# Designs tried in a protein design chat: VH-VL binders against q9lj97. Part 15

Target 1, 262 residues: q9lj97
Amino acid sequence: MSQEEQPKRPQEPVTYGDVFEVSGELADKPIAPEDANMMQAAETRVFGHTQKGGAAAVMQSAATANKRGGFVHPGDTTDLAAERGVTVAQTDVPGARVTTEFVGGQVVGQYVEPRPVATAAAMEAEVVGLSLQSAITIGEALEATVQTAGNKPVDQSDAAAIQAAEVRACGTNVIAPGGIAASAQSAANHNATIDRDEDKIKLIDVLAGATGKLAADKAVTRQDAEGVVSAELRNNPNLSTHPGGVAASITAAARLNERADI

## First folded at step 5 (VH-VL)

Design b13 (framework fv_recibokibart)
Fold by ESMFold2-Fast, scan of step 5:
Structure b13 (fold): chain C 262 residues (1-262), chain A 121 residues (1-121), chain B 108 residues (1-108)
Amino acid sequence: as target 1 above (262 residues)
Amino acid sequence: QVQLVQSGAEVKKPGASVKVSCKASGYTFTSYYMHWAKQAPGQGLEWIGWINPSGGSTNYNQKFQGRVTMTRDTSISTAYMELSRLRSDDTAVYYCARDQYSYGDYYFDYWGQGTLVTVSS
Amino acid sequence: QIVLTQSPGTLSLSPGERATLSCRASQSVRSSYLHWYQQKPGQAPRLWIYGASSRATGIPDRFSGSGSGTDFTLTISRLEPEDFATYYCQQYGSSPYTFGQGTKLEIK
């Protein structure tokens, strides 16, 4: 008999490029167990559970196969997932809610859910602190950023500033799932993989209607501004804030509130 | 009153992993970045990385990349640093520190008391 | 990475004397990102001077910081017994954030 072909071929690791439409160095990376755990945690935060057949499920299956094959170990994380994150974010567009899943700034899943347009009155009913008179709120300062920097592509420094703003507005250690902070992080990671500026997600796409998207709101204080500026500066390669950006708008609001004697 | 309270001393064998905790109180945990630093016996301080407790994003010193993982639990205002594949030169006191910004200046204003990790056979 | 070199490594002085501690950076560091910490044996570091020249809350006025660019100095005009400790400079200007090797002030 002829023995020209082997009965079985050796297994190879399951890489990101094998199961997702990703490119560059991520495509060649074996999917690691901690990457999968991070995605599962992110999906649970946004959806309240892991989606069947979603990115987390695919990644868990691949990571399990890679562990069995000896290509990765239980605590392993790919460099790209550790450095650039594993995120799930929701972006509201007219008539739909888009949920996008990212690893290392590249899309690994996207879900579109048709939604009726919510009324402004219904959104306002959900925001605590709308009874504050003349004081500029954190949500209002975020919306003001749309006027001064709405066309700016969202980057990691913007996302960090928006996260700090949301936490301060809500006054809690719990961040609302699918909130503006998650959307900003998703946008920043998406934009990192896009070459053309016109194709990038802009600050207006994240911050429009920010007052209605926050679970709670409050008048901006100097301490709030310091926290937001800190977050933006630390996540900017040049260690600076963007003129007319989130930190600038929050700082202006704090100064105006001080002078108003409110 | 701001306080950072770290977990107690650990003794580990080479190749094991260690997870150090840092419990924050007296401020909004998710509003301030948390840093971790290493100090080997009789030596100076070395920065390991930071975590943003809000979103969970991290940034690690390249020297520790692949061996360190920083996480947090916002429900109990606690940050964690896990160091894997321990070696004898990982024997050190590990500190958490809060990142404060005031009027353009960034600095570590509050530090945990430190956690001694001894790696010995 | 930016390397911070402190000098001297050890400084032996008596109470009442003046101490001058140097920190030299391998690259220019904005003054806002240069800080000094004091550490005593068995204790965590404590913020002492931030932004090259601003004393942290509760730090006595005998301590002063100065400098810009690559050369920074911590001065103690008249040493008290409680001032004998190790002092570290730190830069927060670029990642990875780095500390100097420390200057140990000891009584002799």
Scores: ipSAE 0.000, ipTM 0.412, lowest interface PAE 14.4, mean pLDDT 80

Design b14 (framework fv_recibokibart)
Fold by ESMFold2-Fast, scan of step 5:
Structure b14 (fold): chain C 262 residues (1-262), chain A 121 residues (1-121), chain B 108 residues (1-108)
Amino acid sequence: as target 1 above (262 residues)
Amino acid sequence: QVQLVQSGAEVKKPGASVKVSCKASGYTFTSYYMHWAKQAPGQGLEWIGWINPSGGSTNYNQKFQGRVTMTRDTSISTAYMELSRLRSDDTAVYYCARDLYSYDSYYFDYWGQGTLVTVSS
Amino acid sequence: QIVLTQSPGTLSLSPGERATLSCRASQSVRSSYLHWYQQKPGQAPRLWIYGASSRATGIPDRFSGSGSGTDFTLTISRLEPEDFATYYCQQYGSSPYTFGQGTKLEIK
């Protein structure tokens, strides 16, 4: 206003609200070193490297300043980041790829990456099922479920299995806002209030394009399959998995990956 | 940045149909349900229904059943709400809104600017 | 359907005063599915409080939500001029999803 601001001195930390458009409890938190490390790991999974000018770079700079000032210690994590996670969601739209970065469920970054028209057109091709690959990924196994159980109404066991799959694919302990697991849980909740099966949301509605909806993906391992099976089984009143469902598809993928010594 | 941009105001005669659009940008259109709500002049909000842009499935409030149809075009990230056999009491601002699941909660996190539909004889 | 009844219908106050807005449901609503929206004349509603008590992004800490079961409350500890608007509660617990009739907060 009337005078220029001076740079921050060691007596006050750099908070989330100082560098990002966030609110509530998160805004007042000093950015901690482990929060920054979690974001850097998430960006590396999605981009293959830390994004220049992205949230991870901003958070690392802030965390370094906060360590230097004595406001945080190496290994510190903010409660919200530890409890609700640090997530990077990457989605493809015509002509662009949109990446959204979250801390504690709040957006700290969103980036649009233009794509060539020919490549974008190819990526928009609707494909159901799995392509021939060196290893079958979690996203591909989820897409395969569309072929075997696409018309099944989404229930709580499906939502639990999809959540386990997303968590394992992304390496986070919380589901991404607007992600595939969030969509599945929303569908299961809607379906619980509907009495006619034909009016319910189906697995195809959630799992079509699953590979593009996951923030990160990985080859299916036996441990991944065991986690997904456990989630589906424990959330089904009959303690069983659906034939041709999510758990069945991811188990088949794990078995095929093991046979190929991938 | 997330944006929902709706089509412009419409003036219709009783018995006509109106189709309102809601163009989404800044996020993956197919990953979020889209709801529609009605607000008559000087009145509160009334939920009309939702569409899942991925599979195209819909669910309508029984009050509007038989007159409302929700569709989408994924190639242009646009949702549509068509209301047929218009009456004077359909005069209202119509809103689209995005459905977000987060922290065991489902809510409308972003809203379109609204489209005024006037039905007059 | 679940009916949400808001009271008072209109609340006339001055800046600096405390406001308490009530929302009562005709049947129990899980707190995670009870939300509040703010709407100013000529504008779209804006998410204000979700899950009964969580502030949406950008919402000042003078706003707080509370309640469970059938009784929910939105409190503004110290009114600012920009807070005068209509506030709607909404339930997402069962279809059809319903809104309260609104409480209009107006300057005295």
Scores: ipSAE 0.000, ipTM 0.415, lowest interface PAE 14.6, mean pLDDT 80

Design b15 (framework fv_recibokibart)
Fold by ESMFold2-Fast, scan of step 5:
Structure b15 (fold): chain C 262 residues (1-262), chain A 118 residues (1-118), chain B 108 residues (1-108)
Amino acid sequence: as target 1 above (262 residues)
Amino acid sequence: QVQLVQSGAEVKKPGASVKVSCKASGYTFTSYYMHWAKQAPGQGLEWIGWINPSGGSTNYNQKFQGRVTMTRDTSISTAYMELSRLRSDDTAVYYCARDYEYGYFDYWGQGTLVTVSS
Amino acid sequence: QIVLTQSPGTLSLSPGERATLSCRASQSVRSSYLHWYQQKPGQAPRLWIYGASSRATGIPDRFSGSGSGTDFTLTISRLEPEDFATYYCQQYGSSPYTFGQGTKLEIK
């Protein structure tokens, strides 16, 4: 009775899906050397150095292995990274700065850095908030978007994301007349008819003071983030989210709230 | 109750500037865009531009671009429209109006008559 | 820019009659961005119909709006004395936002 030895696993490239929680076309793409270089450059601009244990380090290791395996060549860039970017965005929330790393509009890394406040009372409030598992609200995350994408012209994908955020904050499926979502939809439609970017309505114009403009607010959950990401992505012609935009800020808030819950 | 109250009538010489105010009350000033419109004597309405009172961004009709400036003061819920280098064809009633949603102007100021003459 | 042309320019009718006011756009305008205002001499315009067919608060149900694309209509089923005024259509579909030249409804 002879037995055949099972063949060894075929050598395969290290893909985005092998090392990151990403989906769709990006998940199946081999990590390319220029993708890793772009992330390293972005981390250096934001942190002043390559972040320890960050996406750049993971991507550099994967790209090096892929080069040795012959799956990618020096100077290669993944099509999705070239077209939709490799970006690091910072979102300011009460008591913390959240830095989120993106490839092709999908999150590949996130870092939280406490931000000191100017007064002892404000600092004490932030410390108490963290100790009591204070949650970041949808309104706060929308206001934080002003820091990372305030000067971005409002488009239909932004309006869809803001609508999803308002609906989730208020617990209804009806948009409030004169509310933030209605304003974002008006801005997106107006901007579609404007030729010059400087004349377009910007995200800061819609999102400043969002906490005060929402009829109700709630702590951001992972389900809220998934809904907002889906809305922004599906309403973008390129099926991507904007780095540092609404979906990015809501996602950052959801992850911070999950850490506080455990 | 929502009200928009505008400043009083002005008489100006050609080449001068005029600044019209529009004080809002009865609602959250920063939640609604404010538009300005012109109505020359015996004529219809002409859109001048809008301001977002929250962020202060503006957009102007190209016909007035370079001569009009819109500003606001959130501490007193007041919007301003300044028109410079006045000409005789700037003689008109100027209105501020609140954009409730999708560009329908649900509340209007009472109008400010600006007369440009020598 | 989108030009809104209203017809007739002047409509002379008696109380109790039906009035039909037309607004035609030089380019297609989504109905959600087509609005109507009433203006009386010496007064500011007042929002009358928004989104082509929705009556503003306090507007009597004898007023109705309809239309889509380039053709919009304001109808008054039975004129009352207070209805005699100038009516303007307005579009928000494309900048610069524009108003029609107005239809003056006057007593015959």
Scores: ipSAE 0.000, ipTM 0.398, lowest interface PAE 16.4, mean pLDDT 81

Design b16 (framework fv_recibokibart)
Fold by ESMFold2-Fast, scan of step 5:
Structure b16 (fold): chain C 262 residues (1-262), chain A 119 residues (1-119), chain B 108 residues (1-108)
Amino acid sequence: as target 1 above (262 residues)
Amino acid sequence: QVQLVQSGAEVKKPGASVKVSCKASGYTFTSYYMHWAKQAPGQGLEWIGWINPSGGSTNYNQKFQGRVTMTRDTSISTAYMELSRLRSDDTAVYYCARDLYESWGFDYWGQGTLVTVSS
Amino acid sequence: QIVLTQSPGTLSLSPGERATLSCRASQSVRSSYLHWYQQKPGQAPRLWIYGASSRATGIPDRFSGSGSGTDFTLTISRLEPEDFATYYCQQYGSSPYTFGQGTKLEIK
């Protein structure tokens, strides 16, 4: 059954701004079929399936309507999605699992799954967290990556994400000699010459103690997360972020910080 | 410290090609994008394109598409921009500049290479 | 493509005066992708303000940037002789990345 045979067609394209809380140039762009396919693939990688009512489902519906209306064609990709990526980032932080979906560095979907604790010590930590919750810092988010992806070999995408994180934490346009970003770049370069994964430098080797290795630190903002995600995406051959990786942890921190802000 | 050192001035005839080099030092070459920009005499800046030195992927301004080719050699931390079928309006200073992508703009620039196209 | 229009094209002032340079985009640009560069004759541009409002390393605090959406401003609170140069705004929000035509700040 051809969509071209349908009796009704949309009079105007369905844009990103019509269905998501996005701004700038992305808001005015018609949702393209390949953008939707990339989101669906990312959701399936992270969740094992496409989330019902999630960004992929919304984008597929919009892209289908846009194809029927003649505004886009199969295989079309929005320039912003092609250049900055389409990704689903997931990370675990104390008390929650957070999944954030991005197109062109902007948030289009968010899911927070609480992780209730049962032990007395865990319950005390939860009560303290609720009463004296501090914003999650860039250094803390980088350390959280050790728990979710500590054994991952450091590659170019990790190094780029860590570099973006350090410059945002420090508010400078340079990375510190001997700092965490310099260590990550060194690790990625070394690993590029190594054939066996067992012999490669791992994320835990770089990110352990990150809060103490940064010259300055700050609470993670949505803009910080967008920059880190973009850096990781652009340096990944599949134009995606690693589940539980640096971008995922920074994204989760930003989401939790925003949700806690009244 | 970070340095981007470009090749010397070139004089070319219309229809020829020119290949400008940009040698990076003081940082990890593959961790930053390299951009190229044009500045005609007495005029403003015009973006030509970027190369990701890690994978070699490129993106060109449509105005230069079909005439520009960007490459790199990671063994010597050098990026190249080749412009073909030169016209008189290609006379300009060409700059390379590094960028962390989304973060800080073009924070370090080469000194520029003057390309003169004349008969 | 996004067109950046800078005004005035030339601004003639004396040391000690306040300078206000405007950059207007034909489409909305996220503040994080709006940058300013300073260029002196015979030299490469230098990153001056990034993300609309953040000073690059070593840039004096008499320089400030502001703005959002389509309207951005670079302000110099009290001009020094070394500040006379051409200033360019740049958007990095969409390809092709574009620069304004420049505002030449010259001694009166």
Scores: ipSAE 0.005, ipTM 0.433, lowest interface PAE 10.9, mean pLDDT 80

Design b2 (framework fv_recibokibart)
Fold by ESMFold2-Fast, scan of step 5:
Structure b2 (fold): chain C 262 residues (1-262), chain A 120 residues (1-120), chain B 108 residues (1-108)
Amino acid sequence: as target 1 above (262 residues)
Amino acid sequence: QVQLVQSGAEVKKPGASVKVSCKASGYTFTSYYMHWAKQAPGQGLEWIGWINPSGGSTNYNQKFQGRVTMTRDTSISTAYMELSRLRSDDTAVYYCARDTYDYGYAFDYWGQGTLVTVSS
Amino acid sequence: QIVLTQSPGTLSLSPGERATLSCRASQSVRSSYLHWYQQKPGQAPRLWIYGASSRATGIPDRFSGSGSGTDFTLTISRLEPEDFATYYCQQYGSSPYTFGQGTKLEIK
């Protein structure tokens, strides 16, 4: 008659929904090691280091626990992270720089860094209690892309995202001749014929001064971000968004506007 | 609630054109791509193409390229599919459907279908 | 370009039985872009399973999807009368987006 120990209750995997405010299919996915590695790489690209207490640190801890529990293996990537990307975007807005971290187009981290303003008008506004903060517009989000991806060669996914953004900003059914979307499409078509990346037209060449180039502008909504993300994903061969690209910047702006009491 | 309502049945002669409409309600029309699919009698589904209602960009299945045109009118949240130079094998139910990137671009809502009959 | 082949073409079963429907792709399809639709005669298709394994809103838990690469399966653990319909798999991994020819589930 041998004595046997009672089996321990099986551990449950740590899912995205367990550690982040995410929804849908992503919430039920175990966090995989390659997802965490992609976020760490994205944070390093944007910040020059990983953020203490950021999404990469949380994801690395979760992925390590999931590996030890046998729920994921080294090199595993969730389908959503592989298809829609793991991205980090920085958006400059009046009075702040906002960094937003995404997995599969959903926010998993956000940091706000206040930026000082050095004008007499800004000082006077503060004294009289005027807010320097306002809703982030589509034009402002497009300009912010210059800071995060300005040197990226313009491709068809960028052009599609910019077109979606312009149409939403202007409330029109077509892009403006000679406008920002037309310029992006022209750049993407030109770049398709160029062999060396150094010779290609870059996002900064198209998006610099975007607020002044749009016929109309508006505060970014969640629906605006969904449309822009969809356009970029669909026109990218890897079905992902570019870290710090147009979709990422528009999404960051929408998320900030949702949090603001405006 | 999300609804896609299509125009009524059409009977056309060979060589004619048909334009089917799909009116969206219950969501932001410009936030989702609209697809069109064909289902011939007793057969399965065949993808025709998509339109991005936000910018009006389109992508067509090469099988229909040169005969299909997709457009939309954002002021009335309506998408259109026009098929030209109709043939007998174009007799089918045509569906509009929206996709959603949240579900891997699955077609989560469909119109009720429009029967197009091509007869001489 | 990607051909989806469903088998069997017709499956004759009785309520209470288990149904297993197969969908094979001519090329690898990422599971997130493999979907299943249910269609009843005279009706539009309805999204049933998305991303190979996720049930759409309102779909009973007797339905499950599985698979990856080129082999995907839709399983109904215990058939109810309302489950008899045609089921189509669909891929969104590569244009042109394609559907399988359908499996017709009919009452024996």
Scores: ipSAE 0.000, ipTM 0.446, lowest interface PAE 14.3, mean pLDDT 81

Design b3 (framework fv_recibokibart)
Fold by ESMFold2-Fast, scan of step 5:
Structure b3 (fold): chain C 262 residues (1-262), chain A 120 residues (1-120), chain B 108 residues (1-108)
Amino acid sequence: as target 1 above (262 residues)
Amino acid sequence: QVQLVQSGAEVKKPGASVKVSCKASGYTFTSYYMHWAKQAPGQGLEWIGWINPSGGSTNYNQKFQGRVTMTRDTSISTAYMELSRLRSDDTAVYYCARDIYSWGYDFDYWGQGTLVTVSS
Amino acid sequence: QIVLTQSPGTLSLSPGERATLSCRASQSVRSSYLHWYQQKPGQAPRLWIYGASSRATGIPDRFSGSGSGTDFTLTISRLEPEDFATYYCQQYGSSPYTFGQGTKLEIK
């Protein structure tokens, strides 16, 4: 906590939980040099340069301090980063692009970049988005995915993320028969048998009207976003989230809700 | 708690240089850009430039280019702004401010300000 | 550079009244890059409204921001004694980043 402003610690390593709002096993892990290198490479691929105020800068400082302290060695990679990846995802919302950085399925950075406004309608949507102070719900975030990835074929990764979202919204560990999670699983199974992407069931077919299809709903929290991101990552062969997908939309909603909080 | 604490007031003669410090605490110093701004007596704010504390890269407002130098020391989480060849119209309060990228580049925390007086 | 013009320069009102402060840009500024700061004499500026319309943490709901393009407004629905200060708009859409000249809100 206090080590967030001090990436140098000779008696104890700087851990993920010392500098980021992460939980579970990741929070106790010392930040390793290759974790930081992976994030720096990911930021460079996405932004073309090391991101201003990005997680890579924090991780490089922490990893350097940990090397000086003898807690990690050059070439070391945290097991969670190796197993679940270091990922950067982008979600386009009206008037902005939200970029989210993950280590082991947990958010370590998020950045809002205003996008060029081309029309009066888009400019009005940007103004409305900035002025809206009400908390975004899980159902609303799922519906927002229709705007950013509505034409994406539903796969097992999407189905897992949607299931995690429904479970969190309803406060239960059981999916509703005929609900959105069941529909997403059905769509993913069907799509696995289809060769042409244009013939597959799309996210819009599952998520349109999601707020009305959920048995209960709630404001998106950081913990909700972590659960959804984790579900999407673990069920993706490449251990990554889809840009503009379910995890990205839920993460964007959580961050906007945090910004609106007193 | 996030805090930016600046060095104390300075009185300088024309032609001298002044170096103002800004010590950060309560957050990871290298994760946020640091900006500097000038406020002359009874006037508004004027942006001077920024430094990325991680790599040390800087960007200066053209008006101050050639007279301003921004540096930092990551071991003590401190940013510096040095202004050379001081003139009477450099008399002002100088502020450091933290830049929060994740919400559109606003200045979310400010130092208390350092009064620099240039007089003979 | 983008010039931000605030009006009026000074606004003299009494507690309980509504205040409307204007900020006009010489060219279009995306709302996400338009911010408002409050400054009291002898103090540093404080972030007040970010992205044209979002209140910073701890800012009372009597404050609201609006606008887009070149025209932005800060409104205080019912003035309290602690609201009398100078308010600055700022743009981050184009370097060099610029501030308006300020609107001083003073007691009649």
Scores: ipSAE 0.000, ipTM 0.381, lowest interface PAE 19.1, mean pLDDT 79

Design b4 (framework fv_recibokibart)
Fold by ESMFold2-Fast, scan of step 5:
Structure b4 (fold): chain C 262 residues (1-262), chain A 120 residues (1-120), chain B 108 residues (1-108)
Amino acid sequence: as target 1 above (262 residues)
Amino acid sequence: QVQLVQSGAEVKKPGASVKVSCKASGYTFTSYYMHWAKQAPGQGLEWIGWINPSGGSTNYNQKFQGRVTMTRDTSISTAYMELSRLRSDDTAVYYCARDQWSYGYSFDYWGQGTLVTVSS
Amino acid sequence: QIVLTQSPGTLSLSPGERATLSCRASQSVRSSYLHWYQQKPGQAPRLWIYGASSRATGIPDRFSGSGSGTDFTLTISRLEPEDFATYYCQQYGSSPYTFGQGTKLEIK
């Protein structure tokens, strides 16, 4: 080995883009301790505790590593987190509550849980003696993606997942002309030519009203979820699914439908 | 607990085919991809391919394309890898491994390995 | 394909010493898809570090992973007798998924 001492380059910080699929300025920002504390506080307010393996846990681990590496200091807050906030939103669907976590307006986590209190519609059905056993459909899961990732620019990964979802819903291997999958493919191709994220077609533009746009619909099964996950993974350069994206929503629906069988 | 149990050692002649099994237990078989890798004696690991047990779709390393076939039987939670037209450099321990997509598609559980010996 | 080059090929140390194992990629690999496995003779590989820096379940805190881009490191702060094994890095950033050639950690 060399008898010479060589200077060493500092290790890179753990950024938002390293652990979450976020875009723009946020992706390049080191995760700061106060960002993580804000998320932990938000999760505790919403869930009554910090979610294990959730965004707060991931952010705390990243912020700790960044402090150890000297890239951030205690009390530091990312400018985007300070200005736009760290928020947790809940959306109620029949039989479940979808919770989405945001930093600077971008999705960093999504969780689905059985509803502890029945919705107004479910309570009304129960009072009049109607059945509350409704399976979540592929179209409904696609519409739920609007709540969790509606502002995400449509990319090839999203388009592939949506195509898999339509094929599974309709029971064919041919996508409908002018259907939701065709729209998603067109959006992804168009977005590949656009420089500014603000000018790109978003998931909300494609998925809003998905239930009404599908030629056929069905209850989401585990097999459906696996097919959608596979499609999204194969078309993502990083071989990952987007938190709160199409695959995440379909997977959540499959889990809820599976629990309804007991 | 998650467990992957592979079939026993096999000795084959050059030109023959071998089919190795990997039986999964302790988790939902169709929810995770199954990968196969080989390790020649005293050498490192080489990825062969994966199968999605839900739909049965596969993806193979081009080096093995045309000689490898991966299948599964969901009724018994078992994945199979068949390698044809065997040659001496196919002598190796073959492993199945589960893909944990939530942790960067890391291979979190591995089978014990199956030694395939190709000898004339 | 992405080629992972590990160095050194063999590292001879005594218990109590620090070990530093390098993995260099021919192309940038997102840290989330860089993993380390430990393998002992006659045994299957075991997941050790996933996503460049996260310890797998049950892995002692004397093990740490770091790095990003093309340069990744596995560090063992104070070697125990059971740590002598071969360590492989692996990337899942692009197909075909590849492993490094391994670093054999052996006792003096």
Scores: ipSAE 0.000, ipTM 0.394, lowest interface PAE 17.2, mean pLDDT 80

